# Ledger of designs, part 14: VH-VL binders against UPF0304 protein MJECS11

Target 1, 168 residues: UPF0304 protein MJECS11, of Methanocaldococcus jannaschii (q60310)
Amino acid sequence: MLSKIERLILANQYKILKILENTSEYDEIIKILEEGYEIFYDEILGHIFDELPESEGQFVLDILSFYDIVVEPYKQKNPNDHEIINHPYSYFKGFDGNSETKYMAFVRFLIEDQKKFSFVAKYAKKTDNFNSHFPMLDKYRKMVELWESKYNKKYDLKREEILDILNA
Below, E stands for the ipSAE of ESMFold2; O stands for the ipSAE of OpenDDE; V2 stands for 0.75 times the mean of E and O plus 0.25 times the DockQ between their complexes.

## First folded at step 7 (VH-VL; framework fv_prolgolimab)

Design e1 (from d1 with heavy chain S31D, light chain E30K; at its last look DockQ between E and O 0.07; V2 from the best seeds 0.00; counts 0 for: pae O 13.3 > 2, placed apart)
Fold by ESMFold2, look of step 7:
Structure e1 (fold): chain C 168 residues (1-168), chain A 119 residues (1-119), chain B 106 residues (1-106)
Amino acid sequence: as target 1 above (168 residues)
Amino acid sequence: QVQLVQSGGGLVQPGGSLRLSCAASGFTFSDYSMYWVRQVPGKGLEWVSAISYEGGSTYYADSVKGRFAISRVNAKNTMYLQMNSLRAEDTAVYYCATEYLDFYGMDVWGQGTLVTVSS
Amino acid sequence: QPVLTQPLSVSVALGQTARITCGGNNIGSKSVHWYQQKPGQAPVLVIYRDSNRPSGIPERFSGSNSGNTATLTISRAQAGDEADYYCQVWDSYTYVFGTGTKLTVL
């Protein structure tokens, strides 16, 4: 549901787009908004998703930072450390596109649009653009919670501390 | 058989334009970021441009920003480099390349295409 | 833009060990790749991620990277090793090449 003010603002925006793009494709959308045909609002707003809570956004930043600042640089300098290199959680796998969609989308935004986490970004090919195809939320929460509680989220971690977090 | 085959190139006057092509085969092209690297004859290698695997993000060396445009058509397994406002210093052999194996660096290269910008 | 500095040329006697350096501020924190290029040919990857050798590259090629210097080492140099050599790092979706070193086998 949209307020009258929201509908007015959106309709005016589509009128501007119509002129800028010299197109009639927005005419139906404008009428839907101005005349209040609520049954069709999802067709207009279907690309606007519910918010990711601030705490969950910070959680994603934390797990990405752990991999990008701690794990991946360690692996680049220690290529023969097979226990860490071959660890099941050795690289950031992303989030499940089916059940963790908001998290996966935020990762893609951080990497593709903001161009952050460049070590993690190298895994886009391997991870199907950070779609893990299985739930990762619980595992990453255990890792971040251990990193915070035991290591105060420091970045200067020793080998055994990294392994401890990966095994969380 | 993984390979990159280049086409395009040739002699162009300063201020002119040219488009290079890089056709991929033997692998799933849409899974890989692609790169252009150039080399002035007798000189070293210089990275020129990169494009993400879906084509959504493009990157350029400062020396070519605003003049060159990298693109790809994944359905055709082909990457392009549109070069506009060409200068004498753009004269080089242009290579396309990709990182085929994870973290190997650029392990697959095209054969190179000479671009000469001369009046 | 970062510059990876290599010596312009290095000479080595046949059968001896050649070392080609690649200097960069804190390059030891980055993964370094090495390429061999013979005249008229595209570059060939000979070392990736500091010290790993792709399939088909002889075992006498090795690498190291620490501090401000990465080094490509070619043991038991052969005439066929005579080529230009480039180091490379990856930095935020871009690749940075070293200035290049011509290796001459005497």
Scores: ipSAE 0.007, ipTM 0.552, lowest interface PAE 9.9, mean pLDDT 88
Fold by OpenDDE, look of step 7:
Structure e1 (fold): chain C 168 residues (1-168), chain A 119 residues (1-119), chain B 106 residues (1-106)
Amino acid sequence: as target 1 above (168 residues)
Amino acid sequence: QVQLVQSGGGLVQPGGSLRLSCAASGFTFSDYSMYWVRQVPGKGLEWVSAISYEGGSTYYADSVKGRFAISRVNAKNTMYLQMNSLRAEDTAVYYCATEYLDFYGMDVWGQGTLVTVSS
Amino acid sequence: QPVLTQPLSVSVALGQTARITCGGNNIGSKSVHWYQQKPGQAPVLVIYRDSNRPSGIPERFSGSNSGNTATLTISRAQAGDEADYYCQVWDSYTYVFGTGTKLTVL
């Protein structure tokens, strides 16, 4: 539901677009907003997604940071550590495109748009652009929780600490 | 070239306030956590504060909690330290630093700025 | 909260090996970083995560950490190694620096 003020603002924005683009294609949208036909709001707001809460955003940043700053550098410096290298969770797998779409999208935004987490970025192809095709939230939450509670979220982790978190 | 350039500081009376700035260049500022470390002349290093790359997490030494506030504006590639209720014991050279290359230690430092709290 | 104790000073003859210790309760379970600081300059990271050297740091610098003591070892000491050295750990959501050691090269 939109307030009258929100409807007015949006209607005015579309009126501005109407003028700028010299088109009548926004007339129906303007009418919907002015008359308040909520049943058609999805046609207007369909591309505006629900917010990713700050805490969840931070969580994603945390798990990506763990992989990018801790795990990947370790693997690079310890290529013969096969236990870590071959660990099932030795690389960031992304999030489930079906049930965790918002998280997956945020990851893609961080990596593709903001160009962050370069060491994780190389796994884009391997992970179907960070679509894990399987729910990963619980696993990552356990990892981050352990990282925070047991290791104070420090980045200078020792091998056994990294392995412990991977096994979370 | 990766570098941190500091500004601010100076002389202030006890109870006063100062704001330090640390401008970053040569790297993607928003990818890295930032730190403040201070040093009384002739004395050792003391960690003061830390802020995560997106500013979502901040950390403070007990000695400055409640008085100092660390912040960053990534769009400006700048980190700040707001210092309120300054005390004589806050007198020190303040350094900003980051973990750029290895992420395991503070490997990039500013040039330092002197803060003097005196009546 | 943790306290890192370093000797106030260490002396070493030119070409000899200097060892600077950093003591802390169960410090071996933590990752220790080491910094070199010369007068009027900002600190320089010389060892990170117990025993790793950043690029540009000579192989003469090495580190170890076990039990209650971390050690920075400087082999074949040179005059330019004369400086203050600090150990550091991250713990309890804080960084903690050691008390610092002045290394004198004789």
Scores: ipSAE 0.000, ipTM 0.531, lowest interface PAE 13.3, mean pLDDT 91
ESMFold2 (binder alone), look of step 7: mean pLDDT 91; pTM 0.924

Design e2 (from e1 with heavy chain G105Y; at its last look DockQ between E and O 0.16; V2 from the best seeds 0.00; counts 0 for: pae O 11.3 > 2, placed apart)
Fold by ESMFold2, look of step 7:
Structure e2 (fold): chain C 168 residues (1-168), chain A 119 residues (1-119), chain B 106 residues (1-106)
Amino acid sequence: as target 1 above (168 residues)
Amino acid sequence: QVQLVQSGGGLVQPGGSLRLSCAASGFTFSDYSMYWVRQVPGKGLEWVSAISYEGGSTYYADSVKGRFAISRVNAKNTMYLQMNSLRAEDTAVYYCATEYLDFYYMDVWGQGTLVTVSS
Amino acid sequence: QPVLTQPLSVSVALGQTARITCGGNNIGSKSVHWYQQKPGQAPVLVIYRDSNRPSGIPERFSGSNSGNTATLTISRAQAGDEADYYCQVWDSYTYVFGTGTKLTVL
């Protein structure tokens, strides 16, 4: 649902585009917005995704930070720790591209556009550009919640604490 | 079997351009990020540029940003460094390299290509 | 943008132990790698991740990393060990090399 003010602004924007591009392709959209045909609003807004809530954005930053600051540096310093190196959750696998699309897209934005999380970024090939092909939200939530509740999200974790979180 | 063979290089005037090539063999080139490292004669190693395995992400040292362009053609197993607006301080031996065994260190290197920027 | 500082040169008598240092602020929290470079040749990895030897590197080469200093140790130095040595870290998508040390075997 769009407010009358939002409809006016959008209709005016399409009128500007119509003039700038010298085209009639926006005439129907302008009428839909001015006359309020709500059934068609989704077609106008379909490329604008629902927001990723701030708390879920922070959650993604937290799991990426755990891997980039804690796990990957630990593995570099301890290359013979096979229990952690070979752990099923030893590296950040991304999110499921089908059911967790907004989370996967945010990861790709953080790594590719903002060039953050450089240790995690090394796994792009191995993880099919952070598409895990399997729902990961529940697992990562358990990991972050344990890290926060038991370890106060500290970065200087001992081996046993890292393994505890990976096994969450 | 695993090998990086470089070509290109030579003498160029300041402000000129040059393209270096690095051809890979003996491994699946498209699985590996590639790197350029240079060495001024008689001086140390300096990282120059990196490119991701698919070529979608590129990285540059501050000293070469905006002047150098790294690229790759995976179908040809070849990486390139296009060097523009060359300066005297770009004179160096240029090595291509990759992280073959594992990440964060370079364990396969090309033979090096000398680039001389002088009038 | 950290600078990894190495001594310009180190000399060692044949059969003795050489130590080459790599200084950096809190370098002990990073993984340090070491390369050997002989004149006219490309660098060769001799130590990775502080203390591990690649296949084909003699056991005489060892490494340590703590606090602000990483150290490459070459025991029972041989004439063939004479080369330039570089430490290296990786951070924030960049490779940072040390300033380099020329090892002379007397």
Scores: ipSAE 0.356, ipTM 0.760, lowest interface PAE 4.0, mean pLDDT 92
Fold by OpenDDE, look of step 7:
Structure e2 (fold): chain C 168 residues (1-168), chain A 119 residues (1-119), chain B 106 residues (1-106)
Amino acid sequence: as target 1 above (168 residues)
Amino acid sequence: QVQLVQSGGGLVQPGGSLRLSCAASGFTFSDYSMYWVRQVPGKGLEWVSAISYEGGSTYYADSVKGRFAISRVNAKNTMYLQMNSLRAEDTAVYYCATEYLDFYYMDVWGQGTLVTVSS
Amino acid sequence: QPVLTQPLSVSVALGQTARITCGGNNIGSKSVHWYQQKPGQAPVLVIYRDSNRPSGIPERFSGSNSGNTATLTISRAQAGDEADYYCQVWDSYTYVFGTGTKLTVL
């Protein structure tokens, strides 16, 4: 449900759009909001997704940073380290498009829209645009937790430290 | 078949400008990073610039920083190199190239285009 | 910043083995790639990541990399192998090419 204030704000915004676009297409939406017909709210708000909390956003930034700043440069500088190179988690796989959609979408936003994490971006094709098709949230949480708690979120990690995090 | 077709280049006076184009076909253009490499006639290869698959990151050799600008329009499957403040030492055959995914090498090359900077 | 040093020229008799070296400080810790360039043509990738051969490249071409030297080996040299060869690495957000080697087949 929406509060009267929220309904008023949204109705006013649509009234502004009506004027700017010189159209009557928003009249029904305005009326729904002003009269409070909640049964139709989903048609109005359907494209507005649930929030990704700040802490979860930061978590995604952290795991992407780990791969982009630590893992990828290490692999480039140590191409003969097959234990790291062939490690199951040696590259960022994205998030599950079925159960972790908000996280996957945020990753895509960061990479495609904000143009961040260039080294991770190279795996877009390999990872089906960062859809892991398997839940990855718990694995990444363990990695970030270990990175923070044990290694103080340092970027200049040693090989054994990187491997330790990958094995988290 | 994967193909890169180049256009642009030619003769220009010192201080002038040129824009090179590289049109891609036969692959998903937006999935690959692209590069410019130049070669002075009779000399070796020199990397010039790189751009990430979505254009979010660009990189330049020190010799061209501040003068050259790399860009791409994925909807057109085309990459560009805007060359300003050209110098005699910029005279070279310029190649566009694409990278095989995440391996940091260039597996497909354009046919090259000659840029001549001379008074 | 890495400097890749190649011999200016290498000569090989038909059917023999040619070796082209690429020297660099601790180059063995980097992935080295090799390109072949014939006169008037664009470079062609012949070896990637030290020792991998792209599709279409003959098995006569092989690569190795350790210590301070990467090596491109061309066995059973043919007349068509006569070309310039360049090694290449990536580091510090740059792509670095070797000085190039002209291979002559006698």
Scores: ipSAE 0.000, ipTM 0.539, lowest interface PAE 11.3, mean pLDDT 92
ESMFold2 (binder alone), look of step 7: mean pLDDT 90; pTM 0.891

Design e3 (from e1 with heavy chain Y100G L101T G105A M106F V108Y; at its last look DockQ between E and O 0.02; V2 from the best seeds 0.00; counts 0 for: pae O 10.3 > 2, placed apart)
Fold by ESMFold2, look of step 7:
Structure e3 (fold): chain C 168 residues (1-168), chain A 119 residues (1-119), chain B 106 residues (1-106)
Amino acid sequence: as target 1 above (168 residues)
Amino acid sequence: QVQLVQSGGGLVQPGGSLRLSCAASGFTFSDYSMYWVRQVPGKGLEWVSAISYEGGSTYYADSVKGRFAISRVNAKNTMYLQMNSLRAEDTAVYYCATEGTDFYAFDYWGQGTLVTVSS
Amino acid sequence: QPVLTQPLSVSVALGQTARITCGGNNIGSKSVHWYQQKPGQAPVLVIYRDSNRPSGIPERFSGSNSGNTATLTISRAQAGDEADYYCQVWDSYTYVFGTGTKLTVL
């Protein structure tokens, strides 16, 4: 799983930490890495999760941008447009915390840590901090695909174009 | 009915500290973000700080960042503004506010609390 | 740090129409809210989202927002309308207030 070079680098870093902190708590980790006890690598790497692929990260940025730049400002200017205001997908619901966990975590990072998507952020309470409790990936992918293929991901969409995407 | 009742305030010397309180009633406090807005006597309104409904995210105007700390205790229906390293330009009436039924407009305001920073 | 500019003062004769402007670059693309503040009192929301009135605000208060200017209009001005008026927008977690306008009813 780890290459010899990776193990060498990590072992040297833990040796440096051992000296800086004047502690023996890293001795076991150093031995695991130097001697290659792979069964224990998860104890070292367990807090490092698999990457969210770049394409999936871009997809999350796209759906958040659609709501934050297009839908929410439209709703603010058109509060009596009940077809859009009351649409089942009128606001960003988040992702399912059980089956779409990495997507939900990335949304929370973007909003809470990076402080992005300020219009969407106002829905944190309503959406249980962007846990939709229902799979949303298929719906959002249809919306983003339509937005891209039919409308070239432009932000200044007309009413019927917004509704078309919401109904995707 | 919705009420925001403020307490704290008063006279403090430059470099001093003061803590403002805003007690809420008549709505589900934990559902709403809370805000501080100030007004220098004879001047206009200036947004100061915001805190998310759960207390996890805080926001500050550049003029107070690093010196003021907003907090809330939802079990007590109360928001606070801890004001440290106070300067003469911090002299103002401080209002707490919330967005009511519309996320973008301040429907409800506290009565205001005067803070005077003077040697 | 955006600033919304308002005239310092506006005067209106009793029973006439007052107009208070709020200038900002491309403010027409934002939702504008208006507050009335009487001396010694907290502000009161009188218009939200450009042109909507909260419950309890008389219909003689109206608003518009286009281009670089939002306008609060008070028809049939009454003595009780004498107050300071502020416009406000929301921008990226911050609330930006206008410079304020003192309305004097003559």
Scores: ipSAE 0.045, ipTM 0.649, lowest interface PAE 6.8, mean pLDDT 90
Fold by OpenDDE, look of step 7:
Structure e3 (fold): chain C 168 residues (1-168), chain A 119 residues (1-119), chain B 106 residues (1-106)
Amino acid sequence: as target 1 above (168 residues)
Amino acid sequence: QVQLVQSGGGLVQPGGSLRLSCAASGFTFSDYSMYWVRQVPGKGLEWVSAISYEGGSTYYADSVKGRFAISRVNAKNTMYLQMNSLRAEDTAVYYCATEGTDFYAFDYWGQGTLVTVSS
Amino acid sequence: QPVLTQPLSVSVALGQTARITCGGNNIGSKSVHWYQQKPGQAPVLVIYRDSNRPSGIPERFSGSNSGNTATLTISRAQAGDEADYYCQVWDSYTYVFGTGTKLTVL
């Protein structure tokens, strides 16, 4: 549901677009907003997604940071550590495109648009652009929780500490 | 230019203690792991200890475990090696080193300091 | 725990190619570094991660690593190349140096 003020603002924005683009394609949208036909709001707002809460955004940043700053550099410096290298969670797998789409999209935004987490970025192809095709939230939450609670979110972790977190 | 300047060492009796220092300059000290390597005169190199860039991880050769302690104060750009319960076989030139690469290689070295353990 | 075995000495004629080997069980699966040390001086890294040269190291220095042997190759040997050479690996949070090789340039 949109308030009258919200509808007025949106209607005016579309009226501006109408003028700028010299088109009548927004007339119906303007009418829907002015008359308040809520049943058609999805046609207008469908491309506006629900928010990713700040805490969830931070969570994603945390797990990516763990991989990018801790795990990946460790693997680079320790190519002989096959236990870590071959660990099933030794690389960031992304999130499930079916049930964790918002998280996956945020990861893609961080990596592709903001160009962050460069050491994780190399796994884009391997992970179907960070679509894990399997729910990963619970696993990552456990990892981050352990990293924070037991290891004080330190970045210079010992091998056994890294392994402990991977096994979370 | 990267510089590692060492101090400390000298002559000590068996069972005694010494502390070595390594002052770093010419690079961001806290970005790099630091190392101690020793060499008996006329002999080969032996790794002694390592400390991660923030000091959260320390490593020791079996020959010095329990007796030596590596530490660093990043605010002072200095690394230390506390050597306790010294033995005759600890007699060597000790080098501090830092890793400029990301592959556990010793890219830069101090000038070395002689530690002599003798009765 | 790994043991890196180097020849005690290697001789090379001026302008010729010297090869110093570093033997170890499955050393080819490890990253091998090489150091040059001249009398009274600290070691100098000349090869890192099997075959990479640090800045300032001449192209005459090269490295390879496969199977059970890593090799430091010094082409067009110069008098200034006379020194001790050490290979080194990291394994299980232990840094291991080779036994060292004295290179003599004739």
Scores: ipSAE 0.006, ipTM 0.564, lowest interface PAE 10.3, mean pLDDT 92
ESMFold2 (binder alone), look of step 7: mean pLDDT 90; pTM 0.917

Design e4 (from e1 with heavy chain S57T, light chain R49D N52D; at its last look DockQ between E and O 0.02; V2 from the best seeds 0.00; counts 0 for: pae E 11.2 > 2, placed apart)
Fold by ESMFold2, look of step 7:
Structure e4 (fold): chain C 168 residues (1-168), chain A 119 residues (1-119), chain B 106 residues (1-106)
Amino acid sequence: as target 1 above (168 residues)
Amino acid sequence: QVQLVQSGGGLVQPGGSLRLSCAASGFTFSDYSMYWVRQVPGKGLEWVSAISYEGGTTYYADSVKGRFAISRVNAKNTMYLQMNSLRAEDTAVYYCATEYLDFYGMDVWGQGTLVTVSS
Amino acid sequence: QPVLTQPLSVSVALGQTARITCGGNNIGSKSVHWYQQKPGQAPVLVIYDDSDRPSGIPERFSGSNSGNTATLTISRAQAGDEADYYCQVWDSYTYVFGTGTKLTVL
């Protein structure tokens, strides 16, 4: 639902665009907005998504930080630790593109646009650009919750502590 | 088998532009990030730029940021370096490279292409 | 600005052991790669991930990395080992090369 003032502003902006681009493409949108045809508002707003809550954004930053700062450097320095290296959750697999789409999109934004998490970024090929193709939210939440509650999110984790989190 | 073949280069005036090419063969090019490294004759290696396997993410050394543009066309197995606003300090042999065996450092290199910026 | 500092030159007698250092703040937490470069040629990877050798690199080449120093070791030095050597790390989405060391085999 749009307020009358929001509809006025949008309609005027589309009228300006119509003139600047010399197009009739916006005539229908202008009419929808001026006459208040609410059933069609999704066609105007469909590309504007709900916010990703701050807590969910922080959760994604936490799991990426765990892998990028703790797990991957440990693996690089301990190449013979087969229990960790071959662990099912040894690397960040991404999120399910079907059911966890906003989390996957945020990971891609952090890595591709903001250029963060360079160790994790190297797994893009293995992970189909961080689409895990199966739900990962429950597992990652358990990992981050244990990391926070038991280890206070410290980065200087011992081997057993890393395994404890991977096995969460 | 695995090979990077470079082309382009030559003499150019300060402020001019050049485009370098790096053609790959013997591996699935679209699976690998690509890199440019340069070397002033008689001096050390300097990393210049990188591009992700899909081409959506690029990185640049501070010395070239804003003047050089790395790109790739995966359908042509070719990476490019567009060099604009060239300076005398950009004179170097330019190498393309990749990490062919993941996490193994730059283990495949092109033959090098000389770029000379002078007047 | 972080730098990877190498000695400008190292000399070694035939058959003896050469050690080339690469200094960097906490370099022991990073994977260090080493490259050999002969005049007019592209660099060749000789050590990766601190201590591993690519196929075709003789066992005389070895590496270590701890604390603030990575070291390339060439035992039983041969005339063909005479070259420039560079260390390299990945840092903050960039590749950082060391300053380079010219190895002379006497």
Scores: ipSAE 0.007, ipTM 0.525, lowest interface PAE 11.2, mean pLDDT 88
Fold by OpenDDE, look of step 7:
Structure e4 (fold): chain C 168 residues (1-168), chain A 119 residues (1-119), chain B 106 residues (1-106)
Amino acid sequence: as target 1 above (168 residues)
Amino acid sequence: QVQLVQSGGGLVQPGGSLRLSCAASGFTFSDYSMYWVRQVPGKGLEWVSAISYEGGTTYYADSVKGRFAISRVNAKNTMYLQMNSLRAEDTAVYYCATEYLDFYGMDVWGQGTLVTVSS
Amino acid sequence: QPVLTQPLSVSVALGQTARITCGGNNIGSKSVHWYQQKPGQAPVLVIYDDSDRPSGIPERFSGSNSGNTATLTISRAQAGDEADYYCQVWDSYTYVFGTGTKLTVL
């Protein structure tokens, strides 16, 4: 699983931590890495999650941008447009905490840690902190795809264009 | 705590000018549209003006259009109402307000400021 | 331009249900908000988007909107409910308030 170089780098990092923290708590980890006991790697790497690929990260940014920059401002300026306001997808619902956990976590990171997408942020309570409790990837992908392919990812969308994307 | 604090107003002669201020605190001011609503003492509420979160869009009641100007300086967390060519019928308590929790309804209000236009 | 018509006054006995109407042409197609105002105080949002309650507003307050009439319903009326009530809509790039209703609790 880990190359000798990777094991050496990680072992050295733990040796540095050992010195900085003046502790022996890393001695076993260092030995596991130096001797290559792969069966214990999960104990060391368990808190390191699988990557969210760049393309998927961008996708999340795109769908959040659509809601934050296009949908939310429109609703604010058109509070009497019940067709849009009451549309099932008129607000960002987050991602499924069961099957789309990485996406949900990334959304929470963007909103809570980076303080981005403030117009979407107000729905944190309503959406159980952006846990949709239902898979949303397919729906959002269709929306983003339509937004990009048909409307060139424009932010100044007309009402009918917004509705078209929501209906994707 | 989310709040709006108003200042300005007072007594002015017909044809005069006043500027009202509304200072926001406790929330990200630039994320929310702001409103002015006035009320003649003993009478009902009348919407006066609205400004979008970034100030790019403004709305006015017909009764004040061309005479009043709404603006905001987000860096100062403050909204303004410049009132020119004031008339006796502009006499009222003026409230600033915003839609903080939702874009539905004005749920945060200032304390109000009295504007009296009289000769 | 749009006009929202409310009854001038409504009376209700303690513990009974008060209903305040807001009439407007096709008001059912608009989002209606309701405000409570007591003397010397700023208005307080009690219902938004026809029937939703802001946090802190008792469930005794409810709203409905259909056709040409929106209705604010106050169940189990209390003395503290005595106030002026205003409906409001956004229409044609303007906010419009109703004429206001004085609710008296007997």
Scores: ipSAE 0.019, ipTM 0.567, lowest interface PAE 8.5, mean pLDDT 92
ESMFold2 (binder alone), look of step 7: mean pLDDT 91; pTM 0.918

